# Ledger of designs, part 4: VHH binders against Spectrin beta chain, non-erythrocytic 5 (SPTBN5)

Target 1, 109 residues: Spectrin beta chain, non-erythrocytic 5 (SPTBN5), of Homo sapiens (Human) (q9nrc6r3533to3641)
Amino acid sequence: TPTMEGSLEFKQHLLPGGRQPSSSSWDSCRGNLQGSSLSLFLDERMAAEKVASIALLDLTGARCERLRGRHGRKHTFSLRLTSGAEILFAAPSEEQAESWWRALGSTAA

## First folded at step 1 (VHH)

Design P10 (framework vhh_8pnl_2)
Fold by ESMFold2-Fast, scan of step 1:
Structure P10 (fold): chain B 109 residues (1-109), chain A 121 residues (1-121)
Amino acid sequence: as target 1 above (109 residues)
Amino acid sequence: QGQLVESGGGLVQPGGSLRLSCADAGFIFSSNAMAWYRQAPGKERELVARIYSGGSTNYADFVKGRFTISRDNAKSTLYLQMNSLKPEDTAMYYCAAIPDYGDYAWPYDYWGQGTRVTVSA
C-alpha cells in the first residue's frame, strides 16, 4: 500500500473530459498519498488533521509521467486521471519528484 | 454559463462591516469548495477564506476573527461577513469555485468579476 506526503506545487492542466480550464495557476499544497487516494491540503496542519482538503483524487487507472524542463517549474510530473483530468505537480527536488512518480505508479503503456 | 456574480462591496470607514454575496448562475454552486480571494492594485490575488461542501472553513491569518465565510446551498449563494474592517482590506474581492467534479483540484477554474471594497478614513 503506497504512502507518501510532502510539499508540492500544483496546477490544473485539464478538466474532466479533457477540456482546458478557463484559468489556471500554480499554487502550493501538501500532498498526502494513501493507497489509491491522493489528498491535497492547504498546509501541513490541515494535512496532519485530515480536514478540509483542497482535492481528493481517485488514482484508480491514473497515469503519472515525469516532465522535462517545461510548464514553468522544475522537478515536475503529471497525473492524468481516468476522467481525462490532468494535474501538474512540482516537487522541491528532483529526488522528491522521482519518489512521487514511483509512489503514484506509472500505468502509461 | 457557470458564471459567479459578486455583490455587496462599497465604501466603509475603518471598523465598519460589509457582507459580500456570491451568486451562482445556476451551474456550479454544489462545488466541493468555494472561496473568497482579494486583489489590491499592483498585488497578486490572495486567498481570504475557503469553505468546503461539508461546512469546514479555512481563513488567511490576516482575517481570522474578523471575517466569516458561509454558504447557503438552498439559495445557491456564498457569503463573506466582514467585521472590523481595516484600510489594508481595501481590494477587489472575487468569488471562486471548484466545480462538482470527481477529479478537480485547486486552483479554481470559475471566477466572478469581483466587487470593490474600499476602507478609508
Scores: ipSAE 0.013, ipTM 0.223, lowest interface PAE 7.5, mean pLDDT 75

Design P11 (framework vhh_8pnl_2)
Fold by ESMFold2-Fast, scan of step 1:
Structure P11 (fold): chain B 109 residues (1-109), chain A 122 residues (1-122)
Amino acid sequence: as target 1 above (109 residues)
Amino acid sequence: QGQLVESGGGLVQPGGSLRLSCADAGSISSIYAMAWYRQAPGKERELVARITSGGSTNYADFVKGRFTISRDNAKSTLYLQMNSLKPEDTAMYYCATGHRLYEVTFSGYDYWGQGTRVTVSA
C-alpha cells in the first residue's frame, strides 16, 4: 500500500469535466498519500491529527505526469482525475517530485 | 461566486486600520477552513490568512504581526483585522471557504466571494 507525505504547493488547473476555472492560484499544503487516496491539509500539524483537509482526492484511474518546472514553479507534476479535474503540484526538490510521481503512479490501478 | 459577501474595504492612509467581514448565508460552524486572499492588478491571488474549524491560524509572512483572522460561528461571519496598513497592501480582498470533502473532488476555489477593495495611499 503506497504511503507518502510532504510539503507541496498546488494549483487547480482544470475543473471536473475538463472546464477551465475562472480563477486559479498556487497555495501551500501538506500532502498525505495512503493507498489510492491523496489528502491535502493546511499544514503538517493538521495532517498528523487528521483534523481538517482542504481536499480528498480519489486516485483510482488517475494519471500523473512530471512537468519539470512548467507553470511558474520548479519540480512540478500534474495529477488528472477520472472526473477530468487536473491539479498541478510543486515539490520542494526534484527528488521529492520524482518520489511523488513514482508513488502516485503505483496507485493508479 | 457562492453565498459569500465581503465588506469593510475602503481608502485609508498608510498606518491606518480596516476590518473586513465575510458573511455566509449558511452556518460558518459547519465549514472546516476559511481564508482571506488578496489580488493586486496584474498579479496572482495570494493567501493572506487562514483559520480552521479548530481555531488554528496561519498567516503569510508579509502580514504577520499586523493582521488578525477570526470567526464568529454564531453570526456566520469571518473577519480580518488589518492594522499598520502599507501601500503594498492595496488589493482586492477575497473570502474563501473549504469543507471537508465526503466526495472525491477539489472544490476550494468554488466558494469565493466577489471581493472588497482596499486602497492604501496618502
Scores: ipSAE 0.012, ipTM 0.150, lowest interface PAE 8.6, mean pLDDT 74

Design P12 (framework vhh_8pnl_2)
Fold by ESMFold2-Fast, scan of step 1:
Structure P12 (fold): chain B 109 residues (1-109), chain A 123 residues (1-123)
Amino acid sequence: as target 1 above (109 residues)
Amino acid sequence: QGQLVESGGGLVQPGGSLRLSCADAGFTFSTYAMAWYRQAPGKERELVARISRGGSTNYADFVKGRFTISRDNAKSTLYLQMNSLKPEDTAMYYCAADSWQPYYLGSTQYDYWGQGTRVTVSA
């Protein structure tokens, strides 16, 4: 089953139910993909030790899209959960963004 | 209507016990503080018990020592163990997720509510 790990920036774009947050900001994390679960950690140490994650995302039915040139960051992709929540991610490079998009099981319209 | 689903309500005699469950079908359960509220006919909804992300608990005075709130983050489930039930505990019980998202997600407050589960305590 898919596995992937790496440094990311992330930002909450939509709350569950499709509601818009009144404010949002980019923050750094380490992402860890295991099967249908994506865990976000504050730093590499937390990720390596599998200590408490800052977010645990269930990817069942989720959609991932490439976001070239939008949202104030380069090398971006979005992840939309069945709840209607949407998180934006920025990878360190375009190739890493492509790898995340493929690993997360995308719908690239 | 929220993404939370309550279960476990029913009819019991005074002094009986029930265990309520609340399952989360949405964004990560483990990042939310969780609470149980109740509403009796003709009254406002009132807080029964709250549990933080880290497991710290807070109880209303009228249930302290009788009810226990707990969470299982691996199962994305919230529980309320209700012991020594009284007729005054008769109400619709609601599960709620805290309005706060972690600051590092850059989101505002957002509340999730369940549909409720009915508890009736009668002699």
Scores: ipSAE 0.005, ipTM 0.110, lowest interface PAE 11.0, mean pLDDT 73

Design P13 (framework vhh_8pnl_2)
Fold by ESMFold2-Fast, scan of step 1:
Structure P13 (fold): chain B 109 residues (1-109), chain A 120 residues (1-120)
Amino acid sequence: as target 1 above (109 residues)
Amino acid sequence: QGQLVESGGGLVQPGGSLRLSCADAGTIFSSNAMAWYRQAPGKERELVARITTGGSTNYADFVKGRFTISRDNAKSTLYLQMNSLKPEDTAMYYCAREYNLFSGTVYDYWGQGTRVTVSA
């Protein structure tokens, strides 16, 4: 069962159905991966207490790609859900970005 | 992202006025709808007022004509002007930022709150 936790920046790139958000910018979060579920929390306190998340994502059928694009951040990867939603993430380092990419690429939990 | 920090609460007599402020240190302030909620002891949090990115406002029936919500995008600050306060307005007041998530779910993030007490 894959597990991964860490600080990330995220940006909503596409809404469900592939539509563009009215507005979007980079924000900070804590990511917590347990098997095929990814939880995003706004800060470390919320993540540690597990009192709330801004998202609980089902990764079944999701696709994760490493990026070297022009999205204004280093160490980036994208996560595309079966709904058509796409989220961009930036990790603190290249190694952490690779770890997230490998962990998120495994839908078997 | 930044923490939401509410201020301006206090003790006032019925008929008094207070102005609440909510500071948001995030770059997303101008791109998100903002709201004020309140929670009285033993009750659930309820929406008081909401303002969109374009400045459109919505108020709960129990505050219409008495409260005014406004935003200053340059200062990343949300305000609630409260006039003609009643004992029923006694509550903790919370500032909230709305997220329209990639899952299609709206999530509100709010701070620690500021206390308003209306008592004779």
Scores: ipSAE 0.015, ipTM 0.224, lowest interface PAE 7.1, mean pLDDT 76

Design P14 (framework vhh_8pnl_2)
Fold by ESMFold2-Fast, scan of step 1:
Structure P14 (fold): chain B 109 residues (1-109), chain A 123 residues (1-123)
Amino acid sequence: as target 1 above (109 residues)
Amino acid sequence: QGQLVESGGGLVQPGGSLRLSCADAGFTVSDYYMAWYRQAPGKERELVARIHSGGSTNYADFVKGRFTISRDNAKSTLYLQMNSLKPEDTAMYYCAAGEFTHIYSSDWSYDYWGQGTRVTVSA
């Protein structure tokens, strides 16, 4: 059962069906991987006056890849869901980005 | 294409209760998140509660212990049970559906939004 936890930034790049979202920005979160589920917790202190909350992603059939080039952040990877939705993530370090990519790859079959 | 239609709003006294309903008609994507948002006059729209299609829920801190989100999949209906209502709960309440959402109060990334139902809490 894969498990991993850590601080990330994330950005919703594509909505289901490959559509462009009406709002897309980098936000801080804490990621928690349990088996085939990825939960995102928002940092209340970094998002003053916003609600701390949980997003839950089902990784069944998802694909994860390390990003090359410039995407506005370093140490980035993408997660593409079967719906066509795509989320970009940035880890605090290259080592952590590689760890996330490997952990997510083990569940995204 | 999907539609969302809210109902159940009204005028109540402080301490009262209301149950809001949101009927989804026209989409069948089982992994969609659904949520209740609210917007008070002169304020930004803010997340109240969310439910995943698998049943996991989360709540804004200001409604924890008072509001309950639930879904009846057989009726394709989302509910918000609101107890111990306060004047600051006065707002238009909207339901929303999407595959993936981020959770800030200004999140507009949901694929579908309803037209809203008005809740007024006053003495």
Scores: ipSAE 0.012, ipTM 0.194, lowest interface PAE 8.8, mean pLDDT 73

Design P2 (framework vhh_8pnl_2)
Fold by ESMFold2-Fast, scan of step 1:
Structure P2 (fold): chain B 109 residues (1-109), chain A 120 residues (1-120)
Amino acid sequence: as target 1 above (109 residues)
Amino acid sequence: QGQLVESGGGLVQPGGSLRLSCADAGFTVSSNYMAWYRQAPGKERELVARIYSGGSTNYADFVKGRFTISRDNAKSTLYLQMNSLKPEDTAMYYCARVPSWDYLSGFDYWGQGTRVTVSA
């Protein structure tokens, strides 16, 4: 029953079907992992501003890989969904990136 | 699905001012979380200013005191008032509904941008 929460930067790398987005940038978010679901929120102010999560990701069959400083950020990892969508993440530290990678990897079991 | 269109960019001297506009053609600006981003040559896009659904605002440190984000409900338009412009503010400026993409449907909600050049 994996659980994890934390501040992340994220960037949409591939859209469903493996299509490249017309444009993307690094945005700030708060990730919340509960079992096989990952919710991304814009930031900690979302609850106060009554903003819904920006994405709810089903992690069944998903893959997570450490990218180790690629794509213009340190402490990076990728999440690829069965839909072909791929999201890049940057954690505030190497330890947090490692924790996310381990937690996300366990959901595919 | 809405369309966002940026305008108001141009060439100005240091210390000048510009007002950027972001109009929607089928999306409400007044009740949504909206942001201005910029991208300088050779750099990633960075957040400049946010306005939340409740009307509160937040600014990047490098523009605090100089830039103001606002919206006009009657015109369904988001604005960025830029004062005391510096050469470092030279970039393509984008407005975005946040999130800037819908990963499930595969649609991007970025505008095409408006160019701001600050030079002597």
Scores: ipSAE 0.013, ipTM 0.205, lowest interface PAE 7.8, mean pLDDT 76

Design P3 (framework vhh_8pnl_2)
Fold by ESMFold2-Fast, scan of step 1:
Structure P3 (fold): chain B 109 residues (1-109), chain A 121 residues (1-121)
Amino acid sequence: as target 1 above (109 residues)
Amino acid sequence: QGQLVESGGGLVQPGGSLRLSCADAGSIFSINAMAWYRQAPGKERELVARITSGGRTNYADFVKGRFTISRDNAKSTLYLQMNSLKPEDTAMYYCAADLYTYYGSREYDYWGQGTRVTVSA
C-alpha cells in the first residue's frame, strides 16, 4: 500500500467541477499519503489568520503530473481529481517531488 | 449546477424536528469544510452552521442548542439535525463545501440547489 509523508506547499488551481477559485495562493502544509487517500494538514501558526484544518483527497482515478519551473515554485507537481479539482504542490527538493509523483501515480491508477 | 444534493426538508409544526442531508453525487472526497446556509423569503442567505473534515463546528447564535451539524466523511455526506423548530426557521436550506479556507476568505463555490423547510401550524 503506498505511503508517504512530508512538508509541501500547495495552491488550489481548480475547484470541483473545474471552476476557478475566487482567491488562491501558495500555502504550507504536511501531506500524508495512505493508500488512495492524501491528507493535507494545515498549520494555523504558519499564517496569521488561518484555521488549522484537514483537506482529504480521494485519489481514485486522479492524475499526477510533474511540472518544471512554473507557478512561482520549483519541484512542483499537480493532482487532478475526478471531480475536476486540481491542486498544485511544491516539494522541498527534486527528489521529493519525484517520490511524490511516483507514489501518487501508483495510487491513482 | 451544484454537485451537492440536499434532502430532508418538509413541513413541520413548531417544536418539531427535521434532519437534513447533503450528499456529494460524485463520490469524490476533496472537501475540507462544509456548511449549511439558509435563505428566508425577502432575506439574504445566512450561515447556519459549519463543520471541518476534522469535526470542528461553528454555529450561528440563533440555532445554538437546537441544531447539530455532523458529517460522514466516508460517505461524503453532511447532516443538519434540527430540533425545537420555530416559525422563524422557515427557509430554503443550502449546503456548501470548500476545499479549505485561509486568510479569512470563504471559498464556497460547491453549492446544492436547496431543500425547503416550512415550520407552521
Scores: ipSAE 0.011, ipTM 0.206, lowest interface PAE 9.0, mean pLDDT 74

Design P4 (framework vhh_8pnl_2)
Fold by ESMFold2-Fast, scan of step 1:
Structure P4 (fold): chain B 109 residues (1-109), chain A 118 residues (1-118)
Amino acid sequence: as target 1 above (109 residues)
Amino acid sequence: QGQLVESGGGLVQPGGSLRLSCADAGFTFSSYAMAWYRQAPGKERELVARISSGGSTNYADFVKGRFTISRDNAKSTLYLQMNSLKPEDTAMYYCAAERIYFGTSDYWGQGTRVTVSA
């Protein structure tokens, strides 16, 4: 059972159903992976949206891909859920991005 | 917009059990992560348990081993089975449907009251 925890930045790229959000920006979070669930402890500085400080992502059937090149952040990867939602993540280092990619890839098959 | 309606709260003695239900009446329940929160008098709301659209669960330490969260997507209903209830579990219990994107609010129910006392 995969487990992993760490600081991340995230950006909502696609909403459930594959729709584009009206606005999207990078925000800080703490990720906690347990099995097929990824919990995000959100930065409460995002006062404009009244979401729970924790969000839970279902990784069943999800796709995780390393991103390279210019994406506004270094050490990035994408997570696409079966709902059609897609979130971009940035890890603090290349090693941590690779660790997340491997851990998420093993649960997302 | 959708409405979440909680039910199943009540008065129970320590060591007793209750099952809470949360019914959705207006949105695509199966696409959301669902959660139970509680709020005791004088305290802020705290997460009790969460369940993903695919059925993966997460529990607060203070209910681990006593509470079980489950969902029935065909009935658009969320459940919380509460066993071995303690006076410290006395609170208003709320269900929530959760998203992680800008410009969209979580859906909350109005709550159901659980009182655990002799």
Scores: ipSAE 0.006, ipTM 0.148, lowest interface PAE 9.6, mean pLDDT 76

Design P5 (framework vhh_8pnl_2)
Fold by ESMFold2-Fast, scan of step 1:
Structure P5 (fold): chain B 109 residues (1-109), chain A 120 residues (1-120)
Amino acid sequence: as target 1 above (109 residues)
Amino acid sequence: QGQLVESGGGLVQPGGSLRLSCADAGRIFSSYAMAWYRQAPGKERELVARITSGGSTNYADFVKGRFTISRDNAKSTLYLQMNSLKPEDTAMYYCAAVTYHSPLWGDDYWGQGTRVTVSA
């Protein structure tokens, strides 16, 4: 039972341990939140077929924060994982960013 | 130093076998597709085998039927079982975390490599 899914842009902001990556860019994906896991897929076809996954993120203890259009994109939020990794996301709209923030916040408890 | 560490390379005679391992200490992106590449002296790196997070595999024609790629997601470890080794398989073997459009993993998406030498 997925609790949230949709199109996102994402960017690796911090690596595990809190280090800055040597290179980082915004990329498109589909996000699928199910339980305490967030799966990122390259596009809708790949998400439906589960052929090419970009990442599976464990949200246990994670923190989700609304950024409201910083870091070169509008409608942004961040996920900080217990590892110290931080991933930035941009949603297609303010309402979708808020929906992601609420869904991720309830899951990360 | 990166998150990927290869091991298991060595010197074997033609027809011998080796099992390579690649440990991913990161675990944050456990659903990455993973791959083995190799680079022979004087050549560019070439894909040997890929495995998706779900376990689907793809092999280069020159290793089909001889090599088997597998993964253990609980241990964050990738394997390459190499059978019926030939002198042409002599190369440095590299582990990679692979996305099909854009890499996500930090400063080191590749391991340092493990050397395989096949000689009489």
Scores: ipSAE 0.006, ipTM 0.167, lowest interface PAE 9.7, mean pLDDT 74

Design P6 (framework vhh_8pnl_2)
Fold by ESMFold2-Fast, scan of step 1:
Structure P6 (fold): chain B 109 residues (1-109), chain A 120 residues (1-120)
Amino acid sequence: as target 1 above (109 residues)
Amino acid sequence: QGQLVESGGGLVQPGGSLRLSCADAGFTFSDNAMAWYRQAPGKERELVARIYSGGSTNYADFVKGRFTISRDNAKSTLYLQMNSLKPEDTAMYYCATQYRGFLPSHYDYWGQGTRVTVSA
C-alpha cells in the first residue's frame, strides 16, 4: 500500500463530468497519499481556516500522467478521477514529480 | 450536472430554529467543498459556513455556536441547522460549491436561494 507526502502546487483543470471551470489558478498544498486516498492540505491557510483537509480524493480507477512542464509549471503531472475531474500538480523537483507519478500509478492500477 | 436546489426557508420567531437543505444532482458529492452564504437586501453576499470534502467545518463568527453545517454524501445533500435565530439572520440563503471539489476561495453560486425571515 503506497504512502507518500510532500509539498505540491495544484490546479483544477476539469470539473466532475469533464466541464471546464470558469476560473482556476495554481495554489500551494501538501499532499498526503495513503493507499487509494489522496488528501490535500493547504498548510497555512488550513491552520487559519480551521480545517483538516481541503480535499480527499478517491483514487480508485484514477489515471496519473507525467506532463513535464506543460500548463505553466515545471515538474507537472495530472490526476484524472473516475468522476471526470482532472487536477494538475506541480512538484518542487523532477525527482519528486516522478516519485508522485509512480506512487499514484501504483494505487490506480 | 445542474443547479443546486435550496429549500427549508421560512418565517420564524426570534429564538426559533430552521433546517435548510441543498440538493446536488449529477456530481460526486463526497469530493467537493460546500458552503452556505447569505445576502440581506442591500448588503453583500457573505459566507455563513463551509464544509470540506474531509468533513472539517468553518463558521463565520456571527453564527458560531448557533448554526451547524453537515452533509449526507449518500443523498448528495448539504444541510444548515439554524438554532437561536435572530432578526439579523434574515436573508436569502444560498448554497455554493467550488468546481465540485476544490479551492474555497473560488466558490461559484449554483443555487437560487431560500428565504429566511426572523421576525416577531
Scores: ipSAE 0.007, ipTM 0.173, lowest interface PAE 9.2, mean pLDDT 74

Design P7 (framework vhh_8pnl_2)
Fold by ESMFold2-Fast, scan of step 1:
Structure P7 (fold): chain B 109 residues (1-109), chain A 121 residues (1-121)
Amino acid sequence: as target 1 above (109 residues)
Amino acid sequence: QGQLVESGGGLVQPGGSLRLSCADAGSTFSRYAMAWYRQAPGKERELVARITSGGYTNYADFVKGRFTISRDNAKSTLYLQMNSLKPEDTAMYYCAKEGYSYGLDLEFDYWGQGTRVTVSA
């Protein structure tokens, strides 16, 4: 099963059903991919304030797409869930972004 | 999933102390924020204290200076040291292992069954 871990930045772009979130910003996390689950270990301050230390994404039927330097970050890719939710990611390097895209593509079919 | 088991509650007089423990049988304790909540009769459940995986803490105003939250990641155990207890601290105390699902605008928590703290003569 696919497995990968690394530092990322992330931003919630769309909520389920394709709705716009009322507020969204780039935040730091560490991603951990295991099979069809992606876990995002969050910034310590965010976790203390928002009742969250981990964000868990179900990747069943998800789509991962490389982005071309949009949304204020380099080395970016998007993850769209079957719910219509979309999360944007930025990796520390182009090579790491490509590795994430390949690993997530294997999971999402 | 991860089962939380709480202990340490009891009956104490005002000014007394108790230490609550919450043991997590799951393998991911060190990666989650952990929290203590309480619920008094006729009131809503309220946050008492939270601690992140890295040890950053947050306390409700009504317990600052009296309660201390801590964790032992090697033992997968959360603690709440309660000093200078008041009758107003009487409640069921619940341990929570806290998560969030991004892209779903949802939070998910794993809860213990609670331990009862009574502060009275």
Scores: ipSAE 0.108, ipTM 0.467, lowest interface PAE 3.9, mean pLDDT 82

Design P8 (framework vhh_8pnl_2)
Fold by ESMFold2-Fast, scan of step 1:
Structure P8 (fold): chain B 109 residues (1-109), chain A 121 residues (1-121)
Amino acid sequence: as target 1 above (109 residues)
Amino acid sequence: QGQLVESGGGLVQPGGSLRLSCADAGFTVSSYAMAWYRQAPGKERELVARITSAGSTNYADFVKGRFTISRDNAKSTLYLQMNSLKPEDTAMYYCARTFEWLSSYDAMDYWGQGTRVTVSA
């Protein structure tokens, strides 16, 4: 069962249905991958204390791709959900971005 | 009475300033991550700024350097300081607690009446 946790930045690139958001910004979060679910928390403390996540992403049928620093951030990867939503992520390092991509790929496939 | 109550909106000229406030009757604001959203005429509701319970902040690119989100945990009150206001900032402004899904679609639920900001000559 894939598991991974770490600090990320994220940006809503496409809304469910494939629509463009009216605005979008990079935000800090703590990502927590458990099986086919990715939970995003506002900060490390909220993740550790198991408070409600700001997003719960169903990874069934999702696609993930390494972006290699495109979209105004370094160490980036994308996650496209079956709903048509697309979220961009930036990891603290290239190695961490690679680890997230592999973990998410194992879950989504 | 809604759970969250926004105030401080008004009519200002371009370049002006306003400070918005958000409070609730139960003083729950201090326990939650909070956000300011806005909805301009003819547009979808969009995230303006958010702040965690610990004080970490994030801003939409179109307000960076002009707006400041802050909270007074002792008073359970959320603020948005708006400087160098532009006509493009004209909107109804809403405060909200953190959502499970951070998108404009999830902002469809009623959070309160909002406070209107109009920037015009």
Scores: ipSAE 0.013, ipTM 0.127, lowest interface PAE 8.5, mean pLDDT 73

Design P9 (framework vhh_8pnl_2)
Fold by ESMFold2-Fast, scan of step 1:
Structure P9 (fold): chain B 109 residues (1-109), chain A 122 residues (1-122)
Amino acid sequence: as target 1 above (109 residues)
Amino acid sequence: QGQLVESGGGLVQPGGSLRLSCADAGSIFSGNAMAWYRQAPGKERELVARISSGGSTNYADFVKGRFTISRDNAKSTLYLQMNSLKPEDTAMYYCAAKVIYTTDYSPTYDYWGQGTRVTVSA
């Protein structure tokens, strides 16, 4: 039972420990949120088959903030993990960004 | 960086061909989008080609029709077949994984291999 799924763009903003990455760019993915885990897949087919993911994010203690079009994309939000890693996301619409923010905020410890 | 290792670079004449390989000694390759970048002396690093784990490809305009990116998931190896090479293709070539780092506390990690040098010269 997925709690939320959809198309996203993502970008690594901070590395674990809060350091800036030497290289960072936006890319497309499919996000799948189940409980306290967010899985990112390269495309819809891989997400549906659950065969490969770019990342599996543990949301325990994570913080999610609405960024409202900062960082070169519209409808953006950030997810900061307890490791200090921060990932930026862009949703296709403001409503979808709001839905992600609410869902991610409800699962973070 | 110890996990991505590029090879296959060398000296070649204009019009020649080279095949670059990128081998993953760890688990970076599995499930990740992969890319080839290049950097000429005194220039910024630029994207050459990208490939998803499922095989969808994207190329920079300056290599379309000449270069082919491919992957062998069973061997955890990324390839760049370079045909019709030009002097302007002379650069250090790097492979990179599109990963999200979530739990690594090390300050010294990177997406990149050490690179392999390609020289196109008469």
Scores: ipSAE 0.019, ipTM 0.375, lowest interface PAE 5.2, mean pLDDT 76

